# Designs tried in a protein design chat: VHH binders against Probable tetraacyldisaccharide 4'-kinase, mitochondrial (LPXK). Part 26

Target 1, 363 residues: Probable tetraacyldisaccharide 4'-kinase, mitochondrial (LPXK), of Arabidopsis thaliana (Mouse-ear cress) (q8lea0)
Amino acid sequence: IASSLYGVALQIRRSLYRYSLLQKHRLPVPVISVGNLSWGGNGKTPMVEYISQFLVDSGLTPLILTRGYAGGDEVKMLERHLRGGPVKIGVGANRAATAALFLDKYGCVDSSSLRSFFDLHERAQVWTISEKIGCIILDDGMQHWSLSRDLEIVMLNGLNPWGNGHLMPHGPLREPLLALERADVAVVHHVDLITKQSLRDIENMIQGFKKSIPIFYSKMVPKYLFDVKNARSHVALEALRCASVLCVSAIGSADAFVKSIEMTGAHYVDRLDFSDHHLFEAEDVETMSRRAKGLEHKSNCKPIIVVTEKDYDRDPEILKCLDSYTVLVLCSELQITPILETDVDSFNYTLMKALAAKFYVSS
Key: E = the ipSAE of ESMFold2; O = the ipSAE of OpenDDE; V2 = 0.75 times the mean of E and O plus 0.25 times the DockQ between their complexes.

## First folded at step 9 (VHH; framework vhh_7d4b_2)

Design w06 (from v03 with Y102W; at its last look DockQ between E and O 0.74; V2 from the best seeds 0.57)
Fold by OpenDDE, look of step 9:
Structure w06 (fold): chain B 363 residues (1-363), chain A 124 residues (1-124)
Amino acid sequence: as target 1 above (363 residues)
Amino acid sequence: QVQLVESGGGVVQPGRSLRLSCAASGFTFSDYAMGWYRQAPGKQRELVASISSGGDYINYADSVKGRFTISRDNSKNTMYLQMNSLKPEDTAVYYCARVQVWETSGKYEVFDYWGQGTQVTVSS
């Protein structure tokens, strides 16, 4: 009953916006929305990061808008990864208002310049990046209807794309599957962790709702580590080579994490798994220490403890209590994976085309 | 309607402690960063402390660092300011404020709603 009511409320709200009973704010710069249908690690934030970096590399300064309520974890990760760069990150419950304030403060690239940018980009010419905002990216923007968007990206977790098929609170879905009709692009995340058959099933489902929707594929790949005592440090993955490693995690995909560590060339890999989203306590630190000590005795070398960014961002201080051991955080990035006729270039092209459409009549 | 109601102010001697509370209503409290401002007589309003919606980001004025602690309980729609080692210069009207927007890389905060304030007086 509660799920039904939630669904009805969503439909009503959507209808109000659809029929222009509620006004959507149109911004002077392109707006990209990155969302998902369900709760969980669907790769939204990593995708936002990817798009942000792509835009920067292309010569546009992006503004990321995030609600910031579901744990500062996502914001922390974004801030850490994008630190020192031109990307702006705005946090506020009202994305429209947030956008307006940031545009007022930092300015925006004018329409003429944006047209020039897209023209040059099409010709593979270099554009000088401006400090003015050239694009807005909505993190978790699917449920935010107040802003008009030029591109709607839906992330799907390949491991669990649809949950149990029910809306909250009976299921993990925040939106009905029909919401796929609003998507301009679908991205199946964790494609490296699913079977070909599963992938086909997901594709068929997506195409059932929207036959012409472009489908891309992504995965997470390890990039570097940093020391918990210095979040600005960069430790190469090779540091784990020939080392004994204790993998500690409180995430749903612990196996994937461990596998990624094994792939670094570690000599010995042990693991300590906690429940998903578990917040580490003092007792857990002791458990980690005991396990590490045991590993030390077996391998005759001091092990490195490795945790995930999600684990770190929940409580960075608790991990510093492991004074006797080197504790590193594995940082990963999203990569577009080539499958069939799709690849990173086609994805990037799709993005740019969508952004340009704001200023040009699509042929 | 958005409402912010401060409480816990009073008159204390130097070195004593006070705990201010801000009860919020009329909006989803857990979605917004919050902050404390103060205004002494004849002085401009100044930031005391701010806290993100989840409590992960905290900012203090230099003058209160190490003495004041900002916190929040989203289940109770309440923000707190624990003020220890109070000084006469801390005497002011303290205001609770809702942060409309903030930037992660800098000290950019915009406040859209304020409480009526609570008087804090530190005097021998």
Scores: ipSAE 0.466, ipTM 0.759, lowest interface PAE 0.6, mean pLDDT 89
Fold by ESMFold2, look of step 9:
Order: sequence, then C-alpha cells, then structure tokens
Structure w06 (fold): chain B 363 residues (1-363), chain A 124 residues (1-124)
Amino acid sequence: as target 1 above (363 residues)
Amino acid sequence: QVQLVESGGGVVQPGRSLRLSCAASGFTFSDYAMGWYRQAPGKQRELVASISSGGDYINYADSVKGRFTISRDNSKNTMYLQMNSLKPEDTAVYYCARVQVWETSGKYEVFDYWGQGTQVTVSS
C-alpha cells in the first residue's frame, strides 16, 4: 500500500531535482547563502563577516555578493571591517551575473586546488595568487536565488523570531517559515537576551518544520568603541564603566543595543530611540544635545553619547556636530555560543564539511 | 524597457557651471548604481563619476575631482551632475549610464545601459 506512494514520491523528487539543476547556475567554487526569516536584528551581516574571516584564516579568498538596493550602512560596515584583507565585496541586482563577472575579473581557484584544500581538513594554505576567488558568500540569499548553493544558513532573531511577534505556522505569513525546509543550518541570534523557555519554543518551532536541522546559537559581543572624530581610535569598553551614557540608535533591535551598554557597568544609562533606518538630521542632533544636557544636570557628570556602527555608517559626518560631548561608536562581533553544548569548532566543522561535499574531495 | 534621458547640456563660457540631469525609467532606479560618462570628438568614452544606489559610494575621474559633484534623488528616479569651473577640455557628449556590477573598493565597475547623451560645449 505504502510502496506505491513511495514510488510516486521518488518520481516527484527526481523531477524537482532535474528542474532545480536546469534552472540554477552552478559555479566552480563553493557557494554559501546567509539569509533570514524575520526582519531586524537577526545577525545576518555579522554572520557574513564571521564566515568571511574564517575562510580567509583558512586560506581561501571569499567574494561577498550583495544586492545593495537600499541604504549602504551594512555594506559600509562590512567594507570597513574587511578592508586590508583579500575579501572582495561585489554589488549587483543580479547575483548570478555579478558572480560571473567577478570570477572572470579575479579568477577562481582551480578544482584540484580546492579538492586538496578540503582533503587537508581545512588546514590553512598560503595561496600564491591571493586575488583568486575560492568561495562565494550570498548576503541575504534565502529566497528566489538563481545560483545553486552548497550551504544554506538561516539566521533567526531570538528576540523576535517570527516577525511581528506572531508564532507561526498558524497565520497569514507562512511562506517565510516554510523556507526553513530549504535550510541546511539554523542559527538563533541574540540567544543571551532571551529566556530558556523562549529558546526552547524557538527550537521546537524550527524542528516542527525540519526535524533534523542542526541549530546553532549566536550573540553579539561588544569588543571596543571608537570616537566619531577619529575612526581609527580604539577605546576600551572599560571607559563606560561608572559613566553616564546616552544610547542613541535608529535600528530594529534598540533593546539589544541598550542592554549591551548596561552590561559594561555604566552608572547611568538613558536612551533615545529613533525609528529603524532613520537618517539623522540637524534637528535630531539638537535633540541628542538637549537629552544629554538633561542627563548631565541630573547626574552632575558629562555623559558619553554612544551609537551603533549602523547609525554611524549611515552618515559619519552628522554625529561630529555634537561638539560638546564625546560620541563613541560601539563595535561588536558575532560569537557562536556554546550555551547548549554546541561550540565554535562544531559550527566551523559543519560549515567546511558541507562545502567539501561539493567536490567529493576524498582521495 | 530601460530608458535613460539626459538633459541640461548647452554652451557655456569657461569658468561657469552647468547641471546635468538623467531621468530613469523602465527599472527600479533605487536598486542600481549609476554613472556619468563623456566622449569628446575623436576620443574614447571615459568615466566622469559614479554613485552607488544609496549614494554612499562615489567615484570621480581625476580630471574632475573637486569641480564636479554627482548626486541622485531616488524619489524622482533622477541622477545629477553638478559641473563647476568648466574648462574647454570638458567639452564632450555626456552620457548617463546604469551600473550592472560594482566592487566596494572602487576598482571594478561594469555598465549595461547608456542614454543618448547631452552635448556640453565650453568655449569662449
């Protein structure tokens, strides 16, 4: 009885496989897709940076592909963090065409060298020609991509994993959650800012769509600050200890930002939240100054104004107009968190093993 | 159908200014970086300036740095080139162009569509 259904299922799978191969471009280098299922604060861009740096440290030159259709603050941050290294960042509306043009321009690592690299268990190799592209990373690549992928990573915002706070699959926006079926790995971001029960609920929902999907966890770890008047400055986080701080942001995850500042040991923390993607204007700078003066009078200490990298990158010059106050930019990095017995080596191993499968690199 | 229409060209004395406009239609303008090229009689087309889709990355030819300013208004699907301190060497047909791909380092750009051009003549 079940045997006839099994035969039909196999035929359907063959048809879908054939159609997928004929409709997607395959590239001669590994392709990693990093995408998200929810809006705001999901860790996608920091994960692209993490993977890029990991590949560079392993001896491969990545090409990051982004559509670049909106503001450039995430691209600016990536470029600032990755400049001085071999990573290439390409922008184009058609990612397949962009990939082809960059591979033509810079060349790609040949198949035998890639096979050898993966066969040597991710050992770092010093490439003679470091400009050749060894891997492609698709920033925001979850849906409707024309490129075949070797690994699909889905980022979820632990603070708001299902959009407007609605728990799916019971609702009108079921398509994003069904995309989990296509994912090879799920990563729950901001895991340090949610309860254990919320995390279990997220895990159960993910596993309801794909029972065996590996789930990893990440958080943003503050590392340092820099002064808006000197972007090369490095200010230790300890400078905020016992300080009065005004947090200013126009991001989708303002609560996560403010909590990060509170954890530094600041004496007073106040906040001024703008809508996500708001572009600061002279009127806003005046508002920041007035709020800082109010905090100064209350605390009898001159406050430090702290902004996010995203807000800084939108307009680095506007914040310099706050002459009366120190304005610092908080710089954070994504960390894979071993909270549920998962560690960094397990994520990195999973990444490299999935990419190696493209080449069947066993000798 | 992609269409790029330049305007604002003309004849002007050296040292004066002109502002070129490029009206775009037939595609989502805010998704694409854009650029200005120029071609003098008997010479190859050369890049003048380019601007990213969000306006955050701008590149200028050395010959126009400090004199020309590229900008865009995504709400009007229009790109601009403000040309100050014009010289006879700036005499050319100026073309609006759409960027197909670009690299954030500024070392690599590829263009896929051009307008019909607008004449700029700088003469005494």
Scores: ipSAE 0.557, ipTM 0.774, lowest interface PAE 1.0, mean pLDDT 80
ESMFold2 (binder alone), look of step 9: mean pLDDT 84; pTM 0.852

## First folded at step 10 (VHH; framework vhh_7d4b_2)

Design x01 (from w06 with Q100Y; at its last look DockQ between E and O 0.52; V2 from the best seeds 0.55)
Fold by OpenDDE, look of step 10:
Structure x01 (fold): chain B 363 residues (1-363), chain A 124 residues (1-124)
Amino acid sequence: as target 1 above (363 residues)
Amino acid sequence: QVQLVESGGGVVQPGRSLRLSCAASGFTFSDYAMGWYRQAPGKQRELVASISSGGDYINYADSVKGRFTISRDNSKNTMYLQMNSLKPEDTAVYYCARVYVWETSGKYEVFDYWGQGTQVTVSS
């Protein structure tokens, strides 16, 4: 009943916006929404990061808008990854208001300049990046209909794209599957972890809702590590080469994490798995220490303890209690995976085309 | 309705400590960043410290860095400001505020609700 009510409420709200009974706020810069249908590791935040970096590399300064509620683990990761760059991250419950305030403070690239940007980009010409905001990215934007969007990206977890088919609280779905009709682009995440048949099934499902929707594919790829004692550090993956490693995680995809560590060339790999979303306690730290000590005896070398970013972001301080060991955090990035006629270039092209449309259709 | 109630202010000698508390009600406390402002007589209101909803991001004014500590207990809907090594320059009305919008860099914060304030006086 609760799920039904939630769904009805969503539909009513959406309908009100759809039929212009509620005003959508139109911003002077392109707006990209990155959302997902369900809770979990759908790659939403990594996609936001990817798009942000892509825009920066293209010469536009993006503003990321996020709610940042309840611990802000997603914000932590984004801030850490984008630190020192031109990307701005705004946090506020009202994204329209947040956007307006940031645009007022930092300014925005004018429409004429944006048109020029897209024209030059089409010609593969260089654009000098401006300090002014050139694009807005809505993290978890599907739930925020108050803003007009120029591009709506829906992330699907390939491992669990539909959950149990029920909306919260009875299921993991935050949006009904019908919400796919609003998407301009669908991205199947963790494509490397699913079977071809599963992928086909997902594609068919997506196309059943929106036949013409572009579908892209993504996965997480290890990029570097950092020391828990210095979150600004950068440790190359090669540091794990020939090392003894204890993989510690409290995530749903522990196997994938361990596999990624094995692929670094680690000599000995052990693992300690906790339940998904488990918050480490003092007792757990002791367990980690004991396990590491055991591995040390087996491998005849002091092991490195490696955790995931998700684990780190839940409680960075508790991991520092492992003072007898080097504790590193594995940082991964989203990679657009080439499948069939799709690849990173086609994805980027789709993004830019969608953003450019804002300035050519209305003129 | 949103309510913020400050407490813990008073008169102290230089070098002493005070602990301010802000009791929040009328909203989901754990969803919002919070902050402390102060206003001295004849001066503009200034940021003292701010803390994100989960405590992950903390900002301090340069003038209080190393002396003041902001914290929060979401289970008690309360934010704290531990003020050590107080100086006469710290004399002001201290206000608790709910953060409406903030930037992760700490360079930009907007507040939408304020408490009534608590007087802190540092004098010999």
Scores: ipSAE 0.612, ipTM 0.830, lowest interface PAE 0.5, mean pLDDT 89
Fold by ESMFold2, look of step 10:
Structure x01 (fold): chain B 363 residues (1-363), chain A 124 residues (1-124)
Amino acid sequence: as target 1 above (363 residues)
Amino acid sequence: QVQLVESGGGVVQPGRSLRLSCAASGFTFSDYAMGWYRQAPGKQRELVASISSGGDYINYADSVKGRFTISRDNSKNTMYLQMNSLKPEDTAVYYCARVYVWETSGKYEVFDYWGQGTQVTVSS
């Protein structure tokens, strides 16, 4: 028989009443929000992945919440990278309802168990995690949301932190900078691609809006590749050493991508750059083949074609049409870059402190 | 009122294809993710496939991956399920549904509106 709409509404209502903290805009588990000041991939989704893996390694099962109408590329990447592990990725426009439904479905770690976890973790003792949800991560949570947050992380693109290259605090760009008052920490991404002077300028601007905000730094680091014909394959970066490589991308950060490939020790590196978000067509595949043949003649080796995950996720099928060449997808991860007294240990401490604080406040 | 009307079901031989359609009305179709569920006799409903509002997110049950293709045409307020290489175990009533919440693994889905279903029977 058909499912009742009344049954779905009753389940949602019962979940919301059971988690009565939603009426007070609080959830029974810690909530981390990751947002950004500018549009585009500026490390937000890689940071969500980093935090998720850190929480899993620490013994907490995270639930990532994202919108069902998002652009798609980043959710595909998260699912691929986190596949097979305990992380849950929930999709729904109403983040509060999505959270309540997932907590009802999978259960949540109760407050006494979470308090015990933080006490034991602080004493460096082993913890065996429940399969219940122990933390929620809001992907792109900078909106006015009905959920309270225990930690608000704002990501800034070090290459273009304010979106237009001009800093106009008395103009139409003041709205993004006012969001810094709500943030608990800031992270400057792509710090390996900017000068020390640019970094100081960014730091001074951030601190001009919120004087004592902790600032952390991050970059993308290549880890492995996979073959477009088998997304579960795993090819070590060392396979590119002494190879001829054709880099193909339709992203905003093509120079960073190509430099990552050059640093593998490839013998010849050529590039074919398309405009950001370009959808590959059959004509483009022919262009890739012709360019690869040219590189083959120059290098006397059959080249490997390398693309980004973003390009792969836009249309995995078109890239499989390059059947005369090996086509690999570069997979990278976000790493916290130590600068002065900030490092991975201090960042991870900030995460754990924020999670623990939920259980030591009187309200 | 939200209405979801399935069509395209029938009786087919193993190895053949069917194309299901779901006509949607009573809401802004392009704002919602959609899905197909099926229910075989004596079994629980199971997710078959889901698709995001723009078509960028697509998830399939393991049992149909590589054989079924979900798609949508937002200009026609219609979702489709192309079912190739049909097997007797695909026999079920297939329901069109509007997604409220889903998990990317495909292990958890919540739908807030359902169609009446269309029968698909795969046998000689």
Scores: ipSAE 0.500, ipTM 0.736, lowest interface PAE 1.2, mean pLDDT 81
ESMFold2 (binder alone), look of step 10: mean pLDDT 82; pTM 0.830

Design x02 (from w06 with Q100R; at its last look DockQ between E and O 0.82; V2 from the best seeds 0.53)
Fold by OpenDDE, look of step 10:
Order: structure tokens, then sequence, then C-alpha cells
Structure x02 (fold): chain B 363 residues (1-363), chain A 124 residues (1-124)
């Protein structure tokens, strides 16, 4: 009943916006929405990061807008990864209002300049980046209808694209599957962890809702590590080569995490799995220490403890209590995976084309 | 309607401690960053401390860093300010505020709702 009510409420709200009973705010810069259908590791935040970096590399300063949930893990990750760069991250419940404030504060690239940018980009010419906001990215944008969007990207978790088919609270779905009709681009995440048949099934499902929607594919790839004592540190993955490693995680995909560590060339790999979303306590730290000590005896070397970013972001301080061991955090990035006729270039092209359309159609 | 109610203020001697509380209602508390401001007589209102919705980001004014601790309990819709080693210059009306917008890198904060304030007086 609660799920039904939630669904009805969503539909009503959507309908009100769709039929212009509620006004959507149109912003002077392109707006990209990155959303997902279900709660969980759908790659939404990593995609936001990817797009942000892509835009920066292209010469546009993006503004990321997020609501900032109680956990704040997404914001932490984005802030850490994008620290020192030109990307702006705004947090506020009303993203339209947030956008307005940031645009007032930092300014925005004017329409003529944006047109020039896209023209030059099409010709593979260099554009000098400006401090002014050139694009807005909505993190978790599917649930925010007050802003007009130029591109709607929907992330699907390849491991669990549809959940149990029920809306919250009875299921993990935050949006009905019909919401796929609003998507301009679908991205199947964790494509490396699913079977070909599963992938085909997902594709068929997506195309059943929107036949012509471009589908892309992504996965997480380890990039580097940092020391829990210094979140700004950068440790190469090669540091794990020939090392003894204790993998500690409280995530749903612990196997994938361990596998990624094994692929670094670690000599000994042990693992300590906690329940998904478990918050580490003092007792857990003791358990980690004991397990590390055991591994030390087996491998005849002092092990490195490696945790995931999600684990770190839940409570960075508790991990510092492991002062007898080196504790590193594995940082991963989203990678567009080439499948069939799709790849990172085609994905980027699709993004730029969608953004450019805003300035050529309305002129 | 949004309501913020401060409590815990009072008169104390220098070096003493106070704990302020802000009870929030009328909105989803856990979705919003919160903060404390203070205004001394004849001075402008100034930020004391702010805390993100989940407590992940905390900002302190330089003048209170190391002495004040901001925290929140989302289950109780309450934000706290533990004030230790109080000084006469800490005398002010302290206001609880809801953060409308904040920036992660530049510590830019905009507040949209305020409490009525609670008086803190530090005097010998």
Amino acid sequence: as target 1 above (363 residues)
Amino acid sequence: QVQLVESGGGVVQPGRSLRLSCAASGFTFSDYAMGWYRQAPGKQRELVASISSGGDYINYADSVKGRFTISRDNSKNTMYLQMNSLKPEDTAVYYCARVRVWETSGKYEVFDYWGQGTQVTVSS
C-alpha cells in the first residue's frame, strides 16, 4: 500500500510537470540529469564524475547539483575525486534554487559563447575553459522535475536492473520502469559482472520501453589508492604488487572488490566481509587487526589492509584506529566499455550532441 | 511550517562550557545541512559552525575552532553546539539556521530559516 501511494504520488507530480501545470525552470546552460531506477550501486555518482571530467577536459566548467542525503557518501566521493579542479559541487534540497545561486555567484557562459564552443568542439578545436558555469549536472536528477533537462541519462545496475519489480518501500525501485521513456540515454552498469544473456535481457527490456534509446555500457575500474591517514595521497596500484593484502569491505559486491585486488598482482589476498552498509565499530577494528596478524603469519610479511571508498566514506576516523597497519582505500572510476558499435567516443559524442542541440534548435 | 528552536543559552563565567540545542520541525531534518550563527551587540551576524545533512562536512569559524563542536542527531531532529572554554568575546545571541545551499569546495553557505536565538553571556 505504501509503495502504491508512493507510486501514485510520483505519477501525479510527474503529470503535473508534464502537462505544464507546474512550471519547469529553464536554465541558460545545458542541464544533464543522471539518475537511476533503483536504489543501490547503479553507477550514478561515478557517471556524474565521468561526465564532469569530460566536460572539464572539453573546456566547460560543470556545476554538480545534489540533494545531499543523510549518508553523504556520494558527495564525499565526488568532492574527493574532483578536489582542486574547476568543478563546482552544490548541495541543496531545491536544486533549481541551488542552480540559481551558483549561477549568480560564478556566472554562466553566455549562449553565443556556448554555441561557439560546440562549433569548435565539432571541429576538434581547443576551447579555453572559463570559471563561469557552462553546464549543470543533476546528481539523482530523475526525482527532481523542477528543472528542464537537455539530457536524461538513466543508469541501470546490470546485477539487479529491476529489483523485485516493486517501488519503495517494498522494493528497491525509486521510479517505475515506465520512467525509461523519459530517458535519452541508458547505461548498463557493471557490464563486466553479468552474462551475455542477462545483458541481452536488459537490453530487450529497455528497448521495450523505448525502442530507439541509445544503450551504453560501463564498469568500475581500479585507478589508485590513498592512505586513510591522508585522503589526498596517491598510491599507485603497483604498491600492492607482491604484497599481502587483507581486503575489508561492507559492500554488496565484495567478490568484485577482492577480484580487483587480486588482479593487481598481490601475493597473498585474504578477505574480511561485513554485511552491506555495516558501520565499523571498535570491535570490528579488533577483528581486522586479528585477521591481519593471522595473514602476517601465513605470508611472512606485514599485510596491507585495503578498503573500498564506500567503506571509508562511512567513517573515515574508525579506520585510522588500525595504526599498526597500512590502510589503503581503493579508488575506482567508471569506464565506458566498448560493446558492439558503442564505446567511449560514441558516448561522448552522444553527450555533446545532446548538449549542442539546446543552442541550435532554439536559435 | 519550518521551525527552529534554540535552547541551552545562559550566563557563564569565562572558561566554562555550554551546550546549545536546536530542535527542528516542519521539514525533513536529515535532508538539510544546518548551522549556528551568532550576533554580538553592535556587530554583524557571523557564522559559528555548520554541519552537513549527514554530518560529513563540518565548518568552524576560526575564532571557535578547537573550542566548539557542532553535531547533530537526525533521529531526534536536533543539532547541538558544544561550547567549551568560553570567552567574553563569545557573548552573543546564537541562532540556529537551516542551510539552503552549500558548496563543498568553497564553503559557500546560504541559509533560509532561522530560529529566534538564544542568549549566551560570558562574563566574570
Scores: ipSAE 0.391, ipTM 0.685, lowest interface PAE 0.7, mean pLDDT 88
Fold by ESMFold2, look of step 10:
Structure x02 (fold): chain B 363 residues (1-363), chain A 124 residues (1-124)
Amino acid sequence: as target 1 above (363 residues)
Amino acid sequence: QVQLVESGGGVVQPGRSLRLSCAASGFTFSDYAMGWYRQAPGKQRELVASISSGGDYINYADSVKGRFTISRDNSKNTMYLQMNSLKPEDTAVYYCARVRVWETSGKYEVFDYWGQGTQVTVSS
């Protein structure tokens, strides 16, 4: 029932914007929106990170805008991954006001420099990142209509793209499926975990709403680990080869996590699954220790305990209490997966082409 | 109509402690980062501490690090400042403030609403 009221409110708000009764704010730099239709596992935050790093590597300083709600595990992971680099992460309830204040504080790249950036010749020669903001990325921007955007990317969870079809709070879908008409790019996440038929079904549904929409594909790829006692540490995945590993997680995709660890070549893999979003307590640490001791006995070697980034970010300190065992955090990144005629190069090209259009139309 | 009401100020001897509270109303408290400012006689206002909406990002002025602790209880719409080992230099009016925007690096914060302030006096 609350889901139906939410849907009606969205339609009214969307209608008002469609008739220009509530003018969207337009900014002097490109604006990318990364959003989703439902909660959980859709790759939104990893995609924000991917785009931000791509822009940095291309010579622009992005500003990521987020509301930073109380359950901001996503902001914590994003900040940890991007700290020490040029990317700015701004938090504020009103994204237009936040953008304006950051642009005033740090400056923005002028129009001629932005035009040169989108020229392939100039992009190849940019080596120094300016403090000035060159692009804005809206983290979860699909739900906020006060800010004009130049590119709308919708992330879909390949494992459950439609949920039960209901809007929150009764189901995982945040907006009606018709919102796909507004998307410039669709990305199906977790494509390595679904069948070809499921993927085809998702593609057909997307194209039913917007026939010519580019569809890309992504997955999470394990890259390295770090020790919970030193978040700046860097441990190669090869450290898990031939090891005994206890996988501990409180996430919705525990099977995917365990499978990732098994594929590293670990000798023995055991798992301890908690409910999604479970906050670890002292009793849980005792359970982890007990399971690790059991695995140690079975394998005749001291196991490594591995957790997800989400579990670490919820409470970094509690896991340090496992003094007797090495506890590592698996760090993964989003990878654009080549399928059919798509690949990372075509994705990046599509992004840049769509962003460049801002400077041919709005002047 | 945003309202921020400070309480818990008073007169204390050096080395003692005080706990300030800020009761918030007129907005969704859990959506906003909050902070404490202070203004000593004849000086400009300075940031004392700030805390993100979820409590995960906390910043302190160098002058109070290790002595002051900021916290919040989103279920009670209240922010706190525990002030230990108070010094005469901590004498000021302390203001509760709402953060309009902030940067996760801690390099940039903008506040838009302040309370009426509560006096803290550290004197023999």
Scores: ipSAE 0.488, ipTM 0.764, lowest interface PAE 1.8, mean pLDDT 81
ESMFold2 (binder alone), look of step 10: mean pLDDT 82; pTM 0.832

